# VHH binders against PH domain-containing protein DDB_G0287875: the designs that were tried, part 1

No score or structure here was measured in a lab: all are predicted.

Target 1, 92 residues: PH domain-containing protein DDB_G0287875, of Dictyostelium discoideum (Social amoeba) (q1zxe2r132to223)
Amino acid sequence: SKGKSGWLLRKRPGRYDKLYSVSKADKYLRLYENEDTDNDPLYELSLENSIIELKQDLHLQLTLGNSERYIFTHESESEIVSWAQELQATMN
Unless a header shows other numbers, all headers, positions and changes below count from the first letter of the chain; antibody chains aren't numbered by Kabat.
F stands for the ipSAE by ESMFold2-Fast; E and O both for that by ESMFold2, at different seeds; each is averaged over both directions (binder to target, target to binder). V2 = 0.75 x the mean of E and O + 0.25 x the DockQ between their complexes.
[cut] marks letters that were taken out.
The coordinates of atoms that the task and the answers printed are left out; those that the model quotes come from them. Centres of patches stay.

## First folded at step 3 (VHH; framework vhh_surovatamig_d1)

Design s17 (from e06_27D with L101Y Y102S)
Fold by ESMFold2-Fast, scan of step 3:
Structure s17 (fold): chain B 92 residues (1-92), chain A 121 residues (1-121)
Amino acid sequence: as target 1 above (92 residues)
Amino acid sequence: EVQLVESGGGLVQPGGSLRLSCAASGFTFSSYEMSWVRQAPGKGLEWVATISSSGSDIDYVDSVKGRFTISRDNAKKSLYLQMNSLRAEDTAVYYCARWDYSGEYDAFDIRGQGTLVTVSS
C-alpha cells in the first residue's frame, strides 16, 4: 500500500477522540494527538493478524491480533471508505 | 448465563473513598473492553470510565479524572473502580458494563444490577 495520513475519529464509549492517523508500509497504524508526528504516537497498532470491517453506519472496526478493538469513523464517507481500503491493503 | 455483579457501594461523606468491584461470568472477560457507567436519580445513563481488554488503554469522563481509577484482573474476571475525593454529584447507581460495538452508538450490550453510591453529609 502507498500509505495514508489524516484525521480519524476514534469511537470510545460516550465520546469520539480526534486522532491524526498514519498508515505506512511497515504494517503499523500510528495514532497521534495532532499533526506533529515528531512527537511519539499515542497508539502504535500492529496490523499483523488483524481484521478490519466497515459497518453499515460507516464505522470502521479494527480488531488487532491481541483481540483489542479500535473503532474509527470520519465525517466524510469517502474518507472512511478510503481508510478501510488502505488498512486492508496494508494487512495483505 | 452472561452476568456482571457489582458490589462495594454505600453511603460516604464528601471527600471520602469507595472501591467498587464487578465479578464477570459466562463470557471470556479478558477479550472485552469493560466500562463503568452511572445513573444519578432522575437522570440518564452517563459513561464514567473504560479499560481495554489488556488494561493498557484507559479513559475517563472529565469530571472524574484524577479522582477515579479503573482497573481489571483478567485472571479473577473482575473489574474495579477506586473512587477518591467523592462529591455529592457522584451520587448514582453504578453499573459494570460490557462494551461490544456492533455498529450502534454507545452500545453497552450487558450491564449488571448496579450498586448504589450515596455521597451526603
Scores: ipSAE 0.300, ipTM 0.591, lowest interface PAE 2.9, mean pLDDT 87

Design s18 (from e06_27D with A107Y I110Y)
Fold by ESMFold2-Fast, scan of step 3:
Structure s18 (fold): chain B 92 residues (1-92), chain A 121 residues (1-121)
Amino acid sequence: as target 1 above (92 residues)
Amino acid sequence: EVQLVESGGGLVQPGGSLRLSCAASGFTFSSYEMSWVRQAPGKGLEWVATISSSGSDIDYVDSVKGRFTISRDNAKKSLYLQMNSLRAEDTAVYYCARWDLYGEYDYFDYRGQGTLVTVSS
């Protein structure tokens, strides 16, 4: 897994949250309020035993080992597909 | 059969409190993010509060922050909304809703029949 950083839209009921997202070799996806990653992340998501599913409407569901679900999208199709591939590679 | 049954609504005075409950059946409750959604008379649906499957991630619409508390009991397959400091603007039918990627209405795939909350003097 190469690692990846960039903005993602997280789908919550009634809204989208813009989160700066970082995937590294330690198999965590970290979500930050903004690009200042010296701050603590809002979420640290362990990718161990996780499942990735990309729906046709370009929303990506990440199901963690503890069954928590996170839904992401991006305005760019190539970008959300790239994130799906990166997260899948990092999990393996 | 997936079923969500709300209870606890009623008439209350401004500044009062109500506790809403939702009983879930027909699915593995502990595996789903759950939400409360409301519809005020003559208005559209508004998301109110959400809680992750484990209970670790909770969020609220700004107008209810500090007044409402969402919670869940996975062993009892129940979702709760404690509503304090109620305002006339909180008058609505409140629905328990299951969140899923394949849900048809704003990613909700199931919703109960609702329970009416009326805040009036």
Scores: ipSAE 0.328, ipTM 0.613, lowest interface PAE 2.8, mean pLDDT 89

Design s21 (from e06_27D with W99Y)
Fold by ESMFold2-Fast, scan of step 3:
Structure s21 (fold): chain B 92 residues (1-92), chain A 121 residues (1-121)
Amino acid sequence: as target 1 above (92 residues)
Amino acid sequence: EVQLVESGGGLVQPGGSLRLSCAASGFTFSSYEMSWVRQAPGKGLEWVATISSSGSDIDYVDSVKGRFTISRDNAKKSLYLQMNSLRAEDTAVYYCARYDLYGEYDAFDIRGQGTLVTVSS
């Protein structure tokens, strides 16, 4: 995969958190508070042994190798589909 | 059969503390996100706190931040809520729930009877 960056909405109880998301060839998904990636990411998620599932309601479920789950969505259907494809390609 | 059994509630004065416990059985506890949800008299369900399967990611409703602490013990299959600096508005039945992260709405899988917390003098 060539990598991808952009905003994602992370589902939390009663809300969505807007996180600037970066996927690179090193097989980590990094989530930042804003577009300033010179700051430390809030999360560094190893995609090794992970599972991706895109649901009919356009929520992307990422289950990490340690069983931690992250649920993402986006207002744009094409964008969340693109993220699902990119993350799956990065894992393979 | 999935079972969640809450305990530890009681009557306490404002400013007091209580520790709630939840005993889980019938599923792989260590693989699920767990939450505490409450229902005050005459109100709907309100999410209080969530903890990830490993315990590394924790979140609280704003009104309890700095006062409540959620924790889990995967070996004992138990979930806890330490409640400090209790206020009259914390009066509610507290439920232990598996948190379903999927869907348009928050889904809390509540199985137990809950435990009543009354904050009053």
Scores: ipSAE 0.274, ipTM 0.606, lowest interface PAE 3.5, mean pLDDT 88

Design s22 (from e06_27D with W99F)
Fold by ESMFold2-Fast, scan of step 3:
Structure s22 (fold): chain B 92 residues (1-92), chain A 121 residues (1-121)
Amino acid sequence: as target 1 above (92 residues)
Amino acid sequence: EVQLVESGGGLVQPGGSLRLSCAASGFTFSSYEMSWVRQAPGKGLEWVATISSSGSDIDYVDSVKGRFTISRDNAKKSLYLQMNSLRAEDTAVYYCARFDLYGEYDAFDIRGQGTLVTVSS
């Protein structure tokens, strides 16, 4: 289905950032500092021409059309799997 | 062969500035996210700053935000770190690191000898 929101952990060097993540039918993944989505997102990621890969350690690799990479995970396996499915469906 | 050659370190007084450079060869530099990591005397490696392959996404460890600026020139296959308002705690060997965002993050792909930065009065 189209549309999903919730917290994701973004892998950074030496740490993880908690980002409130929103996927909509416009094929953008938007990452916010917190749940207040009326504020500007920190990142707006176009999913057009993107590649999604869920790795064995439950890290979701998103490679954007411009070759920028974002690595996400979640403490819940079902939640990160759900995100992988939602982002793939949004791209299709 | 993959090579990363750091330069630009030196002795500087607190409040001073230095610009570090890293010359990359033997791989497609423009395809990799690059980082600066440092090792202070008697301590482990500490991540300092990262820049994405295109240069559009940049991140810093909190202690250097507002003081350090990471940049890259893909045509020249070079990575830079502009260090301003240097503090004694910035004293370390600085390494240019190539890494992949996937996998374990505690070990960087460090190929160079590093460049020593000493901040002392």
Scores: ipSAE 0.170, ipTM 0.485, lowest interface PAE 4.3, mean pLDDT 86

Design s27 (from e06_27D with R98K)
Fold by ESMFold2-Fast, scan of step 3:
Structure s27 (fold): chain B 92 residues (1-92), chain A 121 residues (1-121)
Amino acid sequence: as target 1 above (92 residues)
Amino acid sequence: EVQLVESGGGLVQPGGSLRLSCAASGFTFSSYEMSWVRQAPGKGLEWVATISSSGSDIDYVDSVKGRFTISRDNAKKSLYLQMNSLRAEDTAVYYCAKWDLYGEYDAFDIRGQGTLVTVSS
């Protein structure tokens, strides 16, 4: 995959958290507090053995190999579709 | 059959503490994010705290930050809420909830009777 970076909204019960997200060829999705990626990421999500589902309401469900679940969306439909494609390509 | 059984509620004075427990069965507890949600008299459901399946990712509603601590024991299939510095505003029935993402991304699967916490002088 080509890699991708940008903001994603992570769904939490009752709210959304805005996280700067980075996908690279190493099969990790890294989530940062802001665009300063020189800082440590808040989350490093291994995409190996993961399942990705993009739902009709434009929420992307990522289930990691360890069964942890992450739900993402974006204000732009084209962006969340692009993220789903990038994560699937990185996993494969 | 998903079962969630809450316990530990009671009557306490402001500034007091309680520890709530939730015993889970009928699903793979270690695979799900778990939450505590509450309903104050005459109010709707309010999310209180969430913990990820591994316990590494924890979040709270602003009004309880620094006072409440959510934790889990996957081997015991149990969820806990340690409540310190209780306030009258914390009076509510507290429910243990699995976040059910198969139908809706804002749904809580509440199965138990809850446990009543009353904070009054």
Scores: ipSAE 0.207, ipTM 0.518, lowest interface PAE 4.0, mean pLDDT 87

Design s28 (from e06_27D with R98T E104D)
Fold by ESMFold2-Fast, scan of step 3:
Structure s28 (fold): chain B 92 residues (1-92), chain A 121 residues (1-121)
Amino acid sequence: as target 1 above (92 residues)
Amino acid sequence: EVQLVESGGGLVQPGGSLRLSCAASGFTFSSYEMSWVRQAPGKGLEWVATISSSGSDIDYVDSVKGRFTISRDNAKKSLYLQMNSLRAEDTAVYYCATWDLYGDYDAFDIRGQGTLVTVSS
């Protein structure tokens, strides 16, 4: 996995949150309030024992090893597909 | 079957407090996000607060930030909403709800009768 960074929309009940997302080879997905990654991430998600599923409506479902779920999408179909591929490449 | 039973509502004066409870059964409560949703007289459903399955991720609608506190007890399969500094605008039927329990992330799953909160002098 080469790593990836960029904006993702996180689906929450009734809304979408725009989060700057960073995937690295260390098997964590980190979500930031904005592009300033020198700040602490809002979320640091371990991809160990995680399950990822890209749904037909182009929402990416990430289920962490602790059973917490995160749902992502993107305005660009190619970008959310790219994110799905990157995250699957880094998972164990 | 999935059951959600709300309690704790009542009549309270502006500035007062109430604590709402929700008893959940019929699903793996500890694996799902839980929300409080309300419906004011003559209005649609409004999301109020959400807590993640572990309790680490909590969000509120702007109008209740600093006044309401959502919490959960996974061992007791219970969800709570502590409501402080209540305003007339908080008058509503309050429901606890699951989200995405059946894979539908566009809707709240409201099962109970709700609990009525009336804020009036």
Scores: ipSAE 0.252, ipTM 0.545, lowest interface PAE 3.4, mean pLDDT 86

Design t01 (from e06_27D with D57E)
Fold by ESMFold2-Fast, scan of step 3:
Structure t01 (fold): chain B 92 residues (1-92), chain A 121 residues (1-121)
Amino acid sequence: as target 1 above (92 residues)
Amino acid sequence: EVQLVESGGGLVQPGGSLRLSCAASGFTFSSYEMSWVRQAPGKGLEWVATISSSGSEIDYVDSVKGRFTISRDNAKKSLYLQMNSLRAEDTAVYYCARWDLYGEYDAFDIRGQGTLVTVSS
């Protein structure tokens, strides 16, 4: 995988959180409060033994190896599809 | 068979405190985000608080921030809500729920009968 960075919306009860998301060849998805990636990420998600599924409503469900779930979307259909493809490629 | 059993409700005066408990069984409790949801008489369901599977991330509805504290004990498969500075507006049946985007009640999987909290003089 070539890596990808950009904003994602993380589904939470009653809201969406906007997180700057970075996927690299090390098989981690890192989620930052903003685009300043010199700061520590809020979440550092190992993609090893993970499962992703892009649902019909364009929400991407990521289930980590420890069974924790993260649900993402984007206002752009092409962007959330691109994220699903990148994360799947990184896992493989 | 997923079971969630709420307890700890009762009658309390304004300004008082109550602690609610939820006992979970039939699923891997430590793998799910858990929530408290309430329903006041004649009103719809309102989300109150959510805690992540590890306990590291906690969210509250604005009206309870600073008054309520959600916590969990994964070894005991239990969820808690400490309610302080209770107001008449907090009167409701409180439900323990699993948060799931595709669950019933707009992403909340409610399985128990709830526990009634009445705040009245």
Scores: ipSAE 0.259, ipTM 0.545, lowest interface PAE 3.3, mean pLDDT 87

Design t02 (from e06_27D with E33Y)
Fold by ESMFold2-Fast, scan of step 3:
Structure t02 (fold): chain B 92 residues (1-92), chain A 121 residues (1-121)
Amino acid sequence: as target 1 above (92 residues)
Amino acid sequence: EVQLVESGGGLVQPGGSLRLSCAASGFTFSSYYMSWVRQAPGKGLEWVATISSSGSDIDYVDSVKGRFTISRDNAKKSLYLQMNSLRAEDTAVYYCARWDLYGEYDAFDIRGQGTLVTVSS
């Protein structure tokens, strides 16, 4: 995969968290508090043995190999579709 | 028979501590995100804390950060909330809740009967 970076909305109880998201060739999705990626990420998600599902309501469900789930969306349909494609390409 | 049963509430003075417990049954506890939510008298539900299925991802509402600690024991099918430095504003019925992370609405699909926490001098 070519890599991708940008904002994603992560579904939490009662809210969405805006996280700066980075996918690179090392097969990790890293989530940052803001665009300053020199800081440590809040989350480093291994995409190995993961499952990506883009649901009809445009929420992207990432199920990690350890069964942890992360649900993402975006205000732009084209952006969440692009993220689903990038993460799937990175896993393959 | 899916159930969540809370315990550990009581009357405590400001600055005090309480530990809440929740016993889960009838579902695969270790597969779900679990949360504590609370309801002050006459008000709606407020989310307090969430813990992921493995315990590696934890989140709190800002007003309890540094004071409350959520934890779980998957072998015992139990969820806990350690509450320190309690304030009058923490007075509420506390519910253990299973978070349906994927759903059309942000919903807690299973919730217990609750345990009352009163913080008063």
Scores: ipSAE 0.232, ipTM 0.558, lowest interface PAE 4.0, mean pLDDT 87

Design t03 (from e06_27D with E33W)
Fold by ESMFold2-Fast, scan of step 3:
Structure t03 (fold): chain B 92 residues (1-92), chain A 121 residues (1-121)
Amino acid sequence: as target 1 above (92 residues)
Amino acid sequence: EVQLVESGGGLVQPGGSLRLSCAASGFTFSSYWMSWVRQAPGKGLEWVATISSSGSDIDYVDSVKGRFTISRDNAKKSLYLQMNSLRAEDTAVYYCARWDLYGEYDAFDIRGQGTLVTVSS
């Protein structure tokens, strides 16, 4: 995988949270409050032993090895598809 | 088979505290996100708080932030809600719910009878 960074919408009860997301070759997805990645990420998600599924409604379901689930989407179909491909490539 | 049994409700004065408990059975509790939802008299269901399967990710409705704390004990298969600085508007039946964030089920799977919290002077 080449790595990817950008905004993602994370599904929560009754709302979406906008998180600046960074995927690198180290097999972690890191989620930040904003584009200032010098700050600590809010979440560091290990992609090792994870399952990724892009659903028909363009929501990306990430199930971590510890069974925690994260649901992401994006206003742009091409962007959420690109994220699904990048995360899958990183896991493989 | 899936059962959720709430307890800990009662009558309390404004400014008081209560701790709600939920005992789970019939499923692998440690694999599910869990939530507290409430229903005030004559109102619809309102989501209150959610906690991830490991306990590392927690969220609250704005009206209870700083006052309520959700927690879980996976070994005991139990979910908790610590309620501080209670207000009259917190009066409701409180339900614990299994949250299947994405799947065939509704976001909240409410199985129990709930526990009544009454905040009154």
Scores: ipSAE 0.016, ipTM 0.379, lowest interface PAE 6.2, mean pLDDT 86

Design t04 (from e06_27D with E33D)
Fold by ESMFold2-Fast, scan of step 3:
Structure t04 (fold): chain B 92 residues (1-92), chain A 121 residues (1-121)
Amino acid sequence: as target 1 above (92 residues)
Amino acid sequence: EVQLVESGGGLVQPGGSLRLSCAASGFTFSSYDMSWVRQAPGKGLEWVATISSSGSDIDYVDSVKGRFTISRDNAKKSLYLQMNSLRAEDTAVYYCARWDLYGEYDAFDIRGQGTLVTVSS
């Protein structure tokens, strides 16, 4: 797929964390503290054997091959839909 | 059926330590993020700490950061909270909770009776 970068909100108990997110052709989703991607990512999520579900409330559930779950959303509906499509395309 | 059984609470002086345990059954423990939540007398539920299913991602409420440590043992289906430097403000019933990540805000599945922690001189 083409790759995608931008901010995502990661759901945590009682709050959302704003993470700069990068998807590239290597089938990883990398999450950074800010837009400076020269720093190490906070998370490197392998999309191999993952399941992606965009729920009706516009929360994107990513279940990794190791069964770890990540929930993302965005203030823009078009952006979270675009992220769901990008991650699904990257996995295939 | 999901069962979560907390233990380890008690009376301790300010500055003391306690270790809480939670025994889980009735679900695939290793597949869920687990949390500790607490309720002080006459107050609402407050989230305290969360640990991811593998144990690699951990988070705390600011008031306990540096004092409390959450950990898990997936083989034993157990969750732990090591509480150090306890303060009177930490007095509460502590609950083990499974966090349901299905898009609901603050969705904790609290199934146990909790364990009472009293910090008093």
Scores: ipSAE 0.229, ipTM 0.567, lowest interface PAE 3.9, mean pLDDT 87

Design t05 (from e06_27D with E33H)
Fold by ESMFold2-Fast, scan of step 3:
Structure t05 (fold): chain B 92 residues (1-92), chain A 121 residues (1-121)
Amino acid sequence: as target 1 above (92 residues)
Amino acid sequence: EVQLVESGGGLVQPGGSLRLSCAASGFTFSSYHMSWVRQAPGKGLEWVATISSSGSDIDYVDSVKGRFTISRDNAKKSLYLQMNSLRAEDTAVYYCARWDLYGEYDAFDIRGQGTLVTVSS
């Protein structure tokens, strides 16, 4: 996969967190507070042995190898579909 | 039969501390994200804190960050909330709840009657 970067909305109880998201060939999804990726990421999610499901309501469910779940969405349908494809390609 | 039983509430003065406990039974506790939610007198439910199934991902409402600590013991099937530096605004009935991420809604599954925390002088 070529990698991808951009904003995602992470579903939390009662809210969405806007996180700058970066997927690279090293099979990690890194989530940052903003576009300044020289800062440490808030989350580094290993995509090894992960499962991705794009639900009918356009929420992307990422289940990590350790069974932790993350739910993402985006205002743009094409963008969340693009993220689902990129993460699936990166996991292989 | 899913059961969640809260305990540990009481009357404390501002600046005081309390530790809440939740005993879970009837389901595989270690497979669920767990949350604390509260309801102040005459108000709606407010989410307070969530801890992931393994304990590695933790989140708090802004008003309690740095004061409250959520933790879990999967072997004991127990959820905890350590509350420090309590304020009058923390007065509420506290419930433990399962957070069902597979649901269409952001749903808290509340089963118990909660535990009352009163912060007053």
Scores: ipSAE 0.079, ipTM 0.465, lowest interface PAE 5.7, mean pLDDT 87

Design t06 (from e06_27D with S52T)
Fold by ESMFold2-Fast, scan of step 3:
Structure t06 (fold): chain B 92 residues (1-92), chain A 121 residues (1-121)
Amino acid sequence: as target 1 above (92 residues)
Amino acid sequence: EVQLVESGGGLVQPGGSLRLSCAASGFTFSSYEMSWVRQAPGKGLEWVATITSSGSDIDYVDSVKGRFTISRDNAKKSLYLQMNSLRAEDTAVYYCARWDLYGEYDAFDIRGQGTLVTVSS
């Protein structure tokens, strides 16, 4: 897959965090505080042995190989669907 | 049956410390994000802290940052909240909760009776 970058909302108890998200061919999803990707990412999530599910409420559930879960959404339905497709394609 | 049993609350003076514990049973504790939530007298539920299933990521409400520490022991199926520098505003019943966005209770699954923390002179 070509890779993708853009903002995602990460669901946390009591809030959503806006994270600049980058998926590349190396099979990592990297989450940044803002668009300055020269800084270290807040999270580097290996997509190896992960599971991606887009739920009916347009929340994308990413379950990593170590069983950690990350839940994402977006204000735009087309964008969260695009992210689900990109992450699935990047895994395999 | 999912059970969560809180303990460790009590009466403490401002500036004091308490350690809360939560014993979990009836589910795979190590697979869930766990949270502490509290309810002050006459108020609604307020989220306090969350820890991911492995303990790799931790979050706090701003008012407790630097004072409270959440931790877990997956082998013992236990969740903890170390509370330092307690303030009168921290007075509440504290509940441990399983965070399950797609579960029955949406967001916070509170099962126990909670443990009362009173911060007063």
Scores: ipSAE 0.228, ipTM 0.540, lowest interface PAE 3.7, mean pLDDT 88

Design t08 (from e06_27D with S52Y)
Fold by ESMFold2-Fast, scan of step 3:
Structure t08 (fold): chain B 92 residues (1-92), chain A 121 residues (1-121)
Amino acid sequence: as target 1 above (92 residues)
Amino acid sequence: EVQLVESGGGLVQPGGSLRLSCAASGFTFSSYEMSWVRQAPGKGLEWVATIYSSGSDIDYVDSVKGRFTISRDNAKKSLYLQMNSLRAEDTAVYYCARWDLYGEYDAFDIRGQGTLVTVSS
């Protein structure tokens, strides 16, 4: 996997949160308030023992090893597909 | 089958407190994100609070932040909502729900009858 950075929409009950997302070779997905990644991330999600599912409605479901689920989407189909491929490539 | 049973509602004065409980059965409770949603008479469903499977990543609708606390006990298969500083606008039927569906209308899997909270003098 090559790593990936960019904006994602995280689906929450009642809303979407726009988060700057960073995937690196260390197998964490880090979610930031904005593009300034020198600041602490809001979330550090371990991708070890995780499951990725891209649904028909172009929502990406990430299930972590602890069973917590994160649901992401993007206005661009090619971007959410690219994220699904990147996260799948970094997982075990 | 999946069952969710809410309890703890009642009549309370403004400024009062209530603790709601939800007893879950028929599924692996510890694997699911759980939410509280409410419906005031004649209104639609409103999401109130969410807690992830491990007890982390808690979130609230703005109107209840600082007043309500969501928590869970995975060993007891139970979800809780501690409600403090209650206001008349909190009057509603409260439901516990699993959030695991993709749908046009509602992402909440509501199974129970709910528990009625009335905030009135």
Scores: ipSAE 0.200, ipTM 0.521, lowest interface PAE 4.2, mean pLDDT 86

Design t09 (from e06_27D with S52N S54G)
Fold by ESMFold2-Fast, scan of step 3:
Structure t09 (fold): chain B 92 residues (1-92), chain A 121 residues (1-121)
Amino acid sequence: as target 1 above (92 residues)
Amino acid sequence: EVQLVESGGGLVQPGGSLRLSCAASGFTFSSYEMSWVRQAPGKGLEWVATINSGGSDIDYVDSVKGRFTISRDNAKKSLYLQMNSLRAEDTAVYYCARWDLYGEYDAFDIRGQGTLVTVSS
């Protein structure tokens, strides 16, 4: 896949967390506190054996191989659709 | 039938500590993100802390950061909340809640009667 970086909103109970997200050819999704990716990511998610589902309400559900789940959205419909496509392409 | 049973509440002085427990049954506990939610007298429900299925991802409401610790034991099907440096504002009924990814987001699946924590001199 071509790779993608940008801000995503991560859904948690009661709130959204704004995380700078990076997908590269190594099949990891890395989530950072801000755009300074020289710092360690807050989360490093292996996409191996993962499942992705974009819901009708434009929330993207990522289920990792270990069954941990992450829910993402974006204020822009085109951006969350683009993220769903990029993560699916990276997995395959 | 899904059951969540809280325990460990009580009367404690400001600055004191309590450990809350939640015993889960009727579902695959290790597959669900779990939360602690509280309701202070005369107030609405407030989210306190969340822990993911594997225990690696933990979040707290700002007012309890550095004072409370959420943990889980998947083999025992139990959720815990260690509460240190308790304040009068922490007085509430504490509920164990399952966050189920189907249904409504932000819906806390509260099944038990809760456990009362009173912080008073």
Scores: ipSAE 0.183, ipTM 0.510, lowest interface PAE 3.9, mean pLDDT 87

Design t11 (from e06_27D with I58K)
Fold by ESMFold2-Fast, scan of step 3:
Structure t11 (fold): chain B 92 residues (1-92), chain A 121 residues (1-121)
Amino acid sequence: as target 1 above (92 residues)
Amino acid sequence: EVQLVESGGGLVQPGGSLRLSCAASGFTFSSYEMSWVRQAPGKGLEWVATISSSGSDKDYVDSVKGRFTISRDNAKKSLYLQMNSLRAEDTAVYYCARWDLYGEYDAFDIRGQGTLVTVSS
């Protein structure tokens, strides 16, 4: 995978959290409060043994190896599809 | 058969504390995000708190942040809500709910009768 960075909306009960997301060749998805990636990420998600599913309503469900689930979407259909493809390419 | 049984409610004075429990059965508890939702008299359902399947990620409605703590014990298939510094506006029936993301987002699967919390002098 070539890596990808950009904003994602993370689904929570009753709301969406906007997180700056970074996928690199090290097989981690890192989620930041804002685009300043010199700060520590809020989440470091190992993509090892993970499952990704893009649902019909364009929500991306990421299930980590430890069974934790993260649900993402984007206002742009092409962007959430691009994220699904990038994460799938990075997975083991 | 999915079962969720709430307990621990009661009458408490403002500033007091209560610990709510939820006993789950009939499904793989450790695979689901779990939530507490409440319904005050004459009001609709309000989401209160959610905990991730492992327990590492927690979210709260703003009005209870710093006062309530959600926790779970996957081995015991139990969900908890520690409520401190209780206020009159916390008076409600509290329900244990499974946040079921398989079909619809924002769905709360409520199975039990709830447990009544009354905060009054």
Scores: ipSAE 0.312, ipTM 0.619, lowest interface PAE 3.1, mean pLDDT 88

